VHH binders against Type II restriction enzyme BgcI specificity subunit S.BcgI (bcgIB). Designs and how they scored, part 4

Target 1, 341 residues: Type II restriction enzyme BgcI specificity subunit S.BcgI (bcgIB), of Heyndrickxia coagulans (Weizmannia coagulans) (q07606)
Amino acid sequence: MNNLIKYSTFLISDLFDVVIGKTIDGNKAQRNENGTPYITRKATRNGFEFMIDGEKEKLYSGKLPVITIGNETSKPFVQEFHFFTGTKVNICIPKLDLNRNHLLYITTMIENATKMFSYSYTINSTRLKSLKILLPIKGEEPDWDYMNTYISKILSNMEKNFDVQQNDGVSDLRSLKDLSWSQFKMDEIFSINSGVRLTKADMKPGNIPFIGATDSNNGITEFTSSTNASFDGNVLGVNYNGSVVENFYHPYKAVFSDDVKRLKLKNYPNNKHVLLFMKVVILQQKVKYAYGYKFNATRMKEQIILLPTKADGTPDYEFMEQYMMRMENKVVGRTTEKEAD

## First folded at step 21 (VHH; from s1 with T107R)

Design t2
Fold by OpenDDE, fold request of step 23:
Structure t2 (fold): chain B 341 residues (1-341), chain A 122 residues (1-122)
Amino acid sequence: as target 1 above (341 residues)
Amino acid sequence: EVQLVESGGGVVQPGRSLRLSCAASGFTFSDHAMHWVRQAPGKGLEWIGEIWYSGYTFYNPSLKSLVTISRDDSTNTLYLQMNSLRAEDTAIYYCATVTVTFDSGYRSQDSWGKGTLVTVSS
């Protein structure tokens, strides 16, 4: 029973005390390999610049581990050691006793939430405090055990000899080239439901994601307390206006704009991996509908997609799931390597 | 970085055939669907057709010219064969693809070549 992970939104300020870093006097700081990490707003190397000797008064020597976020880059990093930093770096101190794995998970969610911000958007401490992130929940609380286990698995898989076969129940190692492909209509594969028009003027502030026809931030354009007939979860939201063909998987419950169609699988249980596979397949049509055809509801239903098939001609959903699991494992492995360098 | 480079364009007489090529690099070519798009002078972009990684092809039904799209995965090359060319087929021809990055929440990016000019004139 693939227990669908439930997600909810949390404010950063609910989870963290956010403080602004202290700037070191550059004239008093010296590079020293045996010194203390200097963390900046750098978007790479976990924010690490170099080891320095600095004034003890400027040292962050508080609770560890913490998350640092540069104002300009909005990239979060987990810090496990005391460090020097600057006023352009926010320090998120957990209110609870969280470990490195928990914070790593949270950093990923912060990154996802901040993708909406243009390169010119500075996340100051006030904005950071009001930032909403999605976390898995057990009941009404974050599922810390899940997060810990999830990250542990990722880290274990990152070990050089990650045998994809052994760890994530991956049994299908076929490549896309090894498969038979068949044509299917979208309405044969999906139940397609419309969103509902909800204007910003009619929206009440709240914690429910509103999904618009955007190409960023997983489609989230607003948070609202207003619900309507489009209130749904575990769906693929596909834009048919605005950023046409762009689509996002929503494991959480959300309200959908009339410019977004909600897709669910008809003949297979909705799950993250299969829907993500479908996301990629649908995105292949982006060029076609951007300039060739108006993407409307009728055309969406009749759109032909190519899917891997079993010998009996039915879609190979099991393969799709396995394939995306493999892809996820690879991505997690690469990200960890890049962060370690 | 994804790179697409079109070639084979030029001046051709009506009724003639022309084959365009698109050289692809910077991504796994065999795993991506490829598109041909054109832009006639003073007109918007027009989708010509696509070829999937499986080799299946789809074409714009509004096209009056005979077109065939093919690919060679061994050389990372996309082709557009055009037959019975007309003056109306004068355009800049682009190859395009959509890449999906899995590390950033499966974000998509459109990539286009610089285009190659085809002029059909008597």
Scores: ipSAE 0.484, ipTM 0.816, lowest interface PAE 1.0, mean pLDDT 86
Fold by ESMFold2, look of step 21:
Structure t2 (fold): chain B 341 residues (1-341), chain A 122 residues (1-122)
Amino acid sequence: as target 1 above (341 residues)
Amino acid sequence: EVQLVESGGGVVQPGRSLRLSCAASGFTFSDHAMHWVRQAPGKGLEWIGEIWYSGYTFYNPSLKSLVTISRDDSTNTLYLQMNSLRAEDTAIYYCATVTVTFDSGYRSQDSWGKGTLVTVSS
């Protein structure tokens, strides 16, 4: 239909100048808290290692924002500040005046493209230049407004669900190692419901998140007005295929791919913090299922997780809530004011 | 930066025992389950087992009676004890973990050591 989003492929080298960063060897990188970001090929923290004092001739000081992507990790990141690079870091410099949201959309498409063609994919400047990515179009050009709107929706939705307020009432400060723990089967703790396939032909544009088996964007791979029996909210979405056992909490209503299971607590009201504690515990199994043990619905129900327990042997859901509230407070630098009340 | 460094590999005779170590840094070790994985020459990765922050262990059934995983949270060190070593236990042995950020995305990261080679040979 005329209101459907149209797509076309674009060559990375048509959109970007791709260069390799001027390497500062990590062994020789001199840390300086007031220095300049050191970006490596690591797959986390936006590629950021620490701040360094480096030779000015090796600084990337050109156009911003840009995308960095390491050869071995193939994980693209948007960089909004000038930086030094470690070994084998590609810099994709947009030929157009693109903003952060445009580049975030493009990083998602780069990840999709690399997954499409190799699971042990190593990327270098030559291979990256020849990579084709799928972008929405208006006429024959990329639809930059659509990409910006898509990312803005995701960011706004994530910010609404992120508790930027102080998590008041944190009173349980025990360390995980000091607790009593017991083993539980997943099906003892959760109701586990499958997603339902929704084909691209049946997926009409809208504002309902569609959850796929990805490791990014809180699991959101599209926005749709189409629904099916998987339409649900206040659940933990756990990947069955794709990025197996990766999982995200969804306070909002969403439609879930047949590659994602929806988990709800059986014996406690669903809440963000308990489900996020469960996210961390479920991820402890990722290595097992990534490297030789195939993941499937039967094994999810049988999977053993360890949970803190009360003296009567039941799960300590209050501790789980308290722990996650505490961890969130520490990340955002929040202060608990207890004596003033 | 999450770092995992294996050590204790080398050449050993069949029937002997060997203990491997994995030194961990850059994350709160006591809050994470730790894994051992190996790769024999020309073979894929084989999960050996895991140990949770409570000390509970789970093993690959094919290796269950041959290995013991332990941890020392005071030194941030993971151990793999291997007994009655056989030629087919020749492999590179890796430790691994998954960390989660507590930002609004709650993103996960898989982290691996560089491995230590164990050669079981007469």
Scores: ipSAE 0.562, ipTM 0.830, lowest interface PAE 1.7, mean pLDDT 80
Fold by OpenDDE, fold request of step 23:
Structure t2 (fold): chain B 341 residues (1-341), chain A 122 residues (1-122)
Amino acid sequence: as target 1 above (341 residues)
Amino acid sequence: EVQLVESGGGVVQPGRSLRLSCAASGFTFSDHAMHWVRQAPGKGLEWIGEIWYSGYTFYNPSLKSLVTISRDDSTNTLYLQMNSLRAEDTAIYYCATVTVTFDSGYRSQDSWGKGTLVTVSS
């Protein structure tokens, strides 16, 4: 019985008290690692800029968790800690006692709602209050249990993807410093395929992960039964819009947004460890494309990356695999730190 | 914790050269690409360039002729050599890197220094 989840529209103002952030006095604010998170209108890293000491009067010290939304980026983030922010950030305080999972679900819906509007949609507090989002309902009320379960499922799936296999086959103990590195173009290393545009309106509920250009939750933004030409697995999904350069390995089959490129190795079998190595390498370019250098498909293809190479000048995929296996073992405490360095 | 500390900024006359330094700690410096970014007054952040592990450099085309990035892995220091400075080069200069946490699903984190102010004025 395909119990069609019913959705209804809710105003943000019905669910949240929306407050404008208080601007900190830059002259009085000091960066302090032991300070308080400074949340800005950034579209990435949950809005986090750096830790600061600031005036107590400017601190958001109210109810937690909350959602912050930058006016210009329109990116919503769940905040679980007290924070400093600015006037260009809206703080959505739940009227009900909502948990992190509820808010995570809502952030996804906010993103979907804002994407439907022109990329130029600046969300000021007034517009935000009037923003309508679709939520699953039980009767006339939001189905909070469903939302919680949904997010839990996503999180669980993420955990499964990172199941650490005991790799008894580590034989390469070379350090990165011991290697020769060479330059490669992305398109030399990867087959790069685009995702396909699939709007929420066109999505049918299901169990297939939908990968969007987010920097969290392993890129999963929705579950759907709708498939298209982007249906793929054992692939590295790289964002070229949204959270640019962020990327996630997907061992499972998923549907990919048009804002995500699917990368597969051309000359080596796709596998978790090598693709994770590549993930790390690609992330080194995050700063470049985050600030002033536009990331596009052409630039992605032509992007130079440095990879360990064999004597013949080819990428040392075996090393990459072994290295990541070592790293994984180290993380799970299977090997001593000395063996991983 | 990753720490980046820029130094070498100050007031310089047009046409002069300046060398900035970035002292890095809290991570394996030699295993990370390093970036320089600047922010001029009233403007957004501008990526200057990067240097990779092996010393490979890539620059913003708009600044390529004016800057040279280098690194000393033995001292965990990043450098930015700027030549023929102009008034438009007045900015806060930041060094930055991306670190990846392997224990948390290979999450990336951008780390930035506090910046050093360069003022080009006659």
Scores: ipSAE 0.562, ipTM 0.851, lowest interface PAE 0.8, mean pLDDT 86
Fold by ESMFold2, fold request of step 23:
Structure t2 (fold): chain B 341 residues (1-341), chain A 122 residues (1-122)
Amino acid sequence: as target 1 above (341 residues)
Amino acid sequence: EVQLVESGGGVVQPGRSLRLSCAASGFTFSDHAMHWVRQAPGKGLEWIGEIWYSGYTFYNPSLKSLVTISRDDSTNTLYLQMNSLRAEDTAIYYCATVTVTFDSGYRSQDSWGKGTLVTVSS
């Protein structure tokens, strides 16, 4: 028998004051890249649209951090800076002095609580206030220290898994246009393994990420102690339902929904940077599957991808690795003298 | 900022050809696959095809014989050649791309032009 952390449900209105942001209409927003964040009902990019100049009296200038969540999209985001809001954006202001990690834990629980509803169900301030979320407890109160530690470990693991592995070894400076390219079927490059259905009723709370078919949070929709045949790590998780062809690299162990395929390289060690190159290549298909034919499991294995090749016609995995390391170095401020452009 | 500007639309007779262009700026054009998408009156968006940074093209099977996509990386311009135009090809034609930020999240962004209207009538 294993010891389990105790959990209880809490009403959002018991934990937060919920208000509607003071609306600035997007058509009337004066864009300024040096201005203040404009947060809308958008389901991605932390709710952020662009920076604006706005009237001071419409600025959310209260307690931070807070959670924003738009009607219709029902995607919660943690906001750490003051912001303006578009139409129908709820602001959940914690009644206690909570930190970013506490709110990140809570946003995960809000997202999973709202995911159960049909597409005709929307969230508004009244429904949000009455929403119940599952939180770990110490005695009868939320265990804030546990939530903070849990999120700290998860975020540390995610950040560690995106670190460059060998910055000083970047010697291949070729541009993508200077390469030889060939077509490959996905099935030729990857072993493709299905996830396993795990319903909320069967899921026990815990610290193992559960990967669903989302476009946010590196695919994490829940944290669980339940495992099944999909328990796996060091894979690319690719959606074939929900947010189709959206995909995330999972260096950590996770449990995967039956809406997400796990991809591993067939003929090369599962290298973080090679898989991230593949991520970018696959993402370039989003427009096709958003506005073309429906994506399904058969179409995934038949999908053609273009990859750089060596002189013998095989994929140039070493180039893919070095290219992604070079691109990451530019983002984190690392640069080699041999880098081209 | 990513900017895509389509041009070359107008009124053409059935059976004729038309070439659309898309001027791109604000991103490394040569590193990105580019797409053409159209929207006929009263209908949803329909993917026409794509061209990769390698020059490889892929097309909607229903349109494959009717269109050709090309690119000129020296002028950051994407092209759509349409042949044997039919009344059903009347639509607003958009170019689009997906950019990915190389950060810890590798987040993507879809970018679209405003479109150019093609009317096929006689």
Scores: ipSAE 0.539, ipTM 0.833, lowest interface PAE 1.9, mean pLDDT 80

Design t2
Fold by OpenDDE, fold request of step 23:
Parts: C-alpha cells; sequence; structure tokens
Structure t2 (fold): chain B 341 residues (1-341), chain A 122 residues (1-122)
C-alpha cells in the first residue's frame, strides 16, 4: 500500500513569527565587504544586495535560520546569517527549532502558494501571516523529519550529480534525442476521471486543497473540508476549462473541480516523476487549445501525445522517471550554486 | 530568454506559395514542440499546426491540405510551408512554443514571436 504522504495546510503564522524588517538609513549605511549582508526584496541572490555597515539597532540579530520574503516579489529565501533589511521584507522566524532544510522545504511551499497571486499582489505581513501552505504531516503535525530527509536527499543528489558515475538514482542518461517516440492516446495512457462541481458557496472551510482550473498555486484555489467523489491524490490534474491544458501534480489528497480532470497512469505505477513528465508533455498542447480548439473531455481522451517508447512500442516510463529525476537534480544544483554565489 | 523571430512574410498573389521561417533561441529547440498560429485582420487567433520533437506534425483540419510544418533542429529553425494561398490566408503568422521551467515548480510559459505579416492580394 504505497503509503501516500499526507499533507495538511498550515498558516504561516502558526509556524512562524512574522516580523517586519527594519529599514536602514541609506545615509548612514556604508558598503563594506567585511560588513553584514543587506537583504532586500530582490527575487534573486537570496535577496542579497551587498555587504554593509549599518546601525546596530537595525540589524536582525535574532534566531537563525529564518525566511525572508519581500512584499512585492513574494520570493522566500532562507537566511543563515544576521542581516540588514528593509520594511518591505518580512522575516519569518520559526516558532520551532527548524533547520535550513526545513526552511528550504517551506520556502518551496511558500512559493507554490504565492504563485496563485498575480504579480501585482503584494504580500504584506498580514497577508503573509494568513498564507496557507501545504506540508507533509505525521499525525496532525508537520513531518519535519520527512522534510529534512527530503531536502537532504535532494542536496545529496546534487552533490553526486557532479560525479555522473556515482548517482545511485540516475542510471539513464539518454537525451530526448536519443529516444524513439510514439503516438499514444491520452485514454490509452491514463485513466481519466472528472472532478465534481463544488461551488464556493457549498464549500466549508477546511484544510483540504480544492483544485480548480487555474494556472497557479499548483491548481489550488481553495481549502475546504468538503469532500466528494473527486477526492483523490497522487494524480495529475489537467484543466479542460479555465486555464486550459494547465496541469499540476498532486501528491496530496485534494478535491477537484468539474473543470479539472484527474489523470492516473493505467499501466505503470502512479508516481511523481512520470506524472511530471506527462505534465510537460501535455503542456506542449497549450498553444493548440488556447487559441481555437476547445478542450473538452472527449478531445482530451482522444488527444494524441508523443511519448518515449521502448523497443516493444510501449511507453518508456522508466526513462520518463529518470529524466525527471535528472531535471530535478539539476534544479537543486543550480540553487546551491546560486546560494554559494 | 526565449526568442522567436518569424520571417518570410510579404505580399503574395493568390495561388502562390510561401515559406515562413521562425528562428528560435534561448531554449533547447529540439526538445520542444513548436506551433504556428495566425491572426487574420479582425479575427481571433487561429492555430495552424504543430510539430513535435520527433517530427510528428498535427494540423488544424481546416488548413491541413494547405500547410506543412517542418523543423531543422541543427539551425533551430521552424518552417511553415503554405501552398495555394488565398485572400483568407492574409494574417500575421506567429511561431510559438511552451517552455516549462523546472526550477520554478514546473511553471509553463508560452512564448511567441512578433509575427510576420502575410498579405495575399491580387
Amino acid sequence: as target 1 above (341 residues)
Amino acid sequence: EVQLVESGGGVVQPGRSLRLSCAASGFTFSDHAMHWVRQAPGKGLEWIGEIWYSGYTFYNPSLKSLVTISRDDSTNTLYLQMNSLRAEDTAIYYCATVTVTFDSGYRSQDSWGKGTLVTVSS
């Protein structure tokens, strides 16, 4: 019984004390390479601007590590050093003794949660406090061990990927060009199940993600306690209305709107990496359905996709999995490099 | 940054053929499906067709007989061959693709060229 990791929603304010940064008087601040990091609302470089000498009273010298998040960029970063910042930066101080890995995991979840907000949406401290994020749980509490292990594994894999030979998890290094591709119908590859109509008016507040036909926040539009026949997890949710063709992998249990189809693999164990591969494949059709073709359930089923195939003509799910693992590893590697710079 | 630059448009007489090109950069061209889309004056966008990594093509049924999409991965170029052009084929022609950013939670982005104008007139 593939013990599906359970997820639950948590308020940022439940996990963190959110403090607004203190602005440094620019007139009193001097750039000094041997100074203290100045963290801003930048969306890059972990928020780092430059090293400065500033007023000690403005220094964040509290508990470390913390998450900083700019109001405008909504990009969360883990800070492991004391720093100067500004009023447009929120400092999330863990209420618990969390390590870097925990916070890295959480930053990812914050990013996912904030994606639903338009670029014009400013996350102030109040909004941040009320932000709900999904975390894996053990019982009713966040599974900190899982998060730590997960991040550790990712980091470890990143380190190993430097040595192509020692990557315990990646054995297939073929490129997409090296593959044979074949056409498959969606209904050949997937069991496709519909969501169920659930209006906001009928929703009761809760912690179960509701997946709508949005292009952001991993498809999460609401949290509800209301469940129905669409209650499902470890599934690829594909929009056939709204943000058509957009799709998200849901490792957690969620309720799905009638505008979202739930896709599961028919002939291969349903897993994250393969479904993510499929996500990418399906997204290739976005242009087609965005401009003139109505994406309906029937068309979805009949939609032809190209997949890598084995010699016997079956989809090469193993490759898909490996490929996505590699991609994931690359992303992690880049993140570590950027943090090092 | 993904860049797509269409070329080859112009004024052509009915019944003539025209080949459009799209130069792609800023992404791994060979790993992406490419699309042609057009917009006629006063009309909405119309999907023409697509070509996948393996060279498989899919077309709008309304245009299938009139167009051929091809690609050259060595030059990162997408092509649209149009035959037997009609006045109704007058449009701005766009090449487009969807890229997925893995580092940002697999966010998709559609990218379009600026388009090239094709005018079919006697």
Scores: ipSAE 0.572, ipTM 0.854, lowest interface PAE 0.8, mean pLDDT 86
Fold by ESMFold2, fold request of step 23:
Structure t2 (fold): chain B 341 residues (1-341), chain A 122 residues (1-122)
Amino acid sequence: as target 1 above (341 residues)
Amino acid sequence: EVQLVESGGGVVQPGRSLRLSCAASGFTFSDHAMHWVRQAPGKGLEWIGEIWYSGYTFYNPSLKSLVTISRDDSTNTLYLQMNSLRAEDTAIYYCATVTVTFDSGYRSQDSWGKGTLVTVSS
């Protein structure tokens, strides 16, 4: 991508109608696994709490997609289905005919803009309407095609790597419980490279993802044209503060905050499926790192990871690859079955 | 819906043993690491330990010789055996797990039980 792209500031209220969702009280919400999504101020899982039955008149049944943002959490999410809301959930309804990718780009810009304020991450409707976000432009208008193409490429790479891709040659069907497992130090398995401090004040606008220590948007907190020694791709980005041990696979090139470590395999080709296996194993330890071994930035190399092993005691990277390909195939098969209806 | 239900709490004398259970449903129990965590009155959450698919366990070093975690995949039940209980072991005990949903791009979901109270007192 070329630095020909110009940027300008836009008001949220010029791009969106902002309304408060009609509240269903969470303690009175009737759960139904076959019901309708219940979106709250939750800062994770796309704002999703669980499925509910609710009064039809409280359903957000308008234009889609939209962005939801809780007042206190200030975490924007794109919603592609009609939903019920909890207390103090803002709904940003595009004035233009925008697609999912446009809104995904905008959610990242909203997060960047809200982090520039020293408000305990509180966005009421009034502040949200007056919020300015930085967007790429073509002439004087937002460059919607650029935003769409950029997000499409990122999502296509992600889908190709684990969500939509069919994998051939799956032959190892062993269960996780039937394997031998051993402890390894993280620095035995990974090359671990620090991000580089790049302050928001020093960033130039651009189209390169900047990876911060968040729990959403694949770690993307900003788009920049600034690069530094952290510019890298085909890595796991692992948080060591913020959303600790949350981690994302980055097949694309990005710039990394000093709050995120970049992990690559030391003794095996840097295979995306093996890295995704590592992602899952690291995430299953999250409770330990949150409440036991408080994560220490200087000790990530010494942390223990539990991995399946071959008979000679070395990590079974081929199994890890096979397992993740198998798991992806199960998801693709179930998705195909659902879409056939 | 992931559900975790702890049981086996109550009042117990110092020096005695107690076994807690956690009944799990709504996910494939045998494919997930399971955790025990406790919260003493007025204190923060303290991780006790974890058990993996193969039965492999990790423990908080401060508690390692005092506790044993086990699992029964046939009944989807997690256990915490506590020995030589002390007054400082008085706490609410929670089981927890982290599920990763391949449908959501490998995003995680934290799930906790409501806890069971253990009171160690004469």
Scores: ipSAE 0.575, ipTM 0.864, lowest interface PAE 1.7, mean pLDDT 81

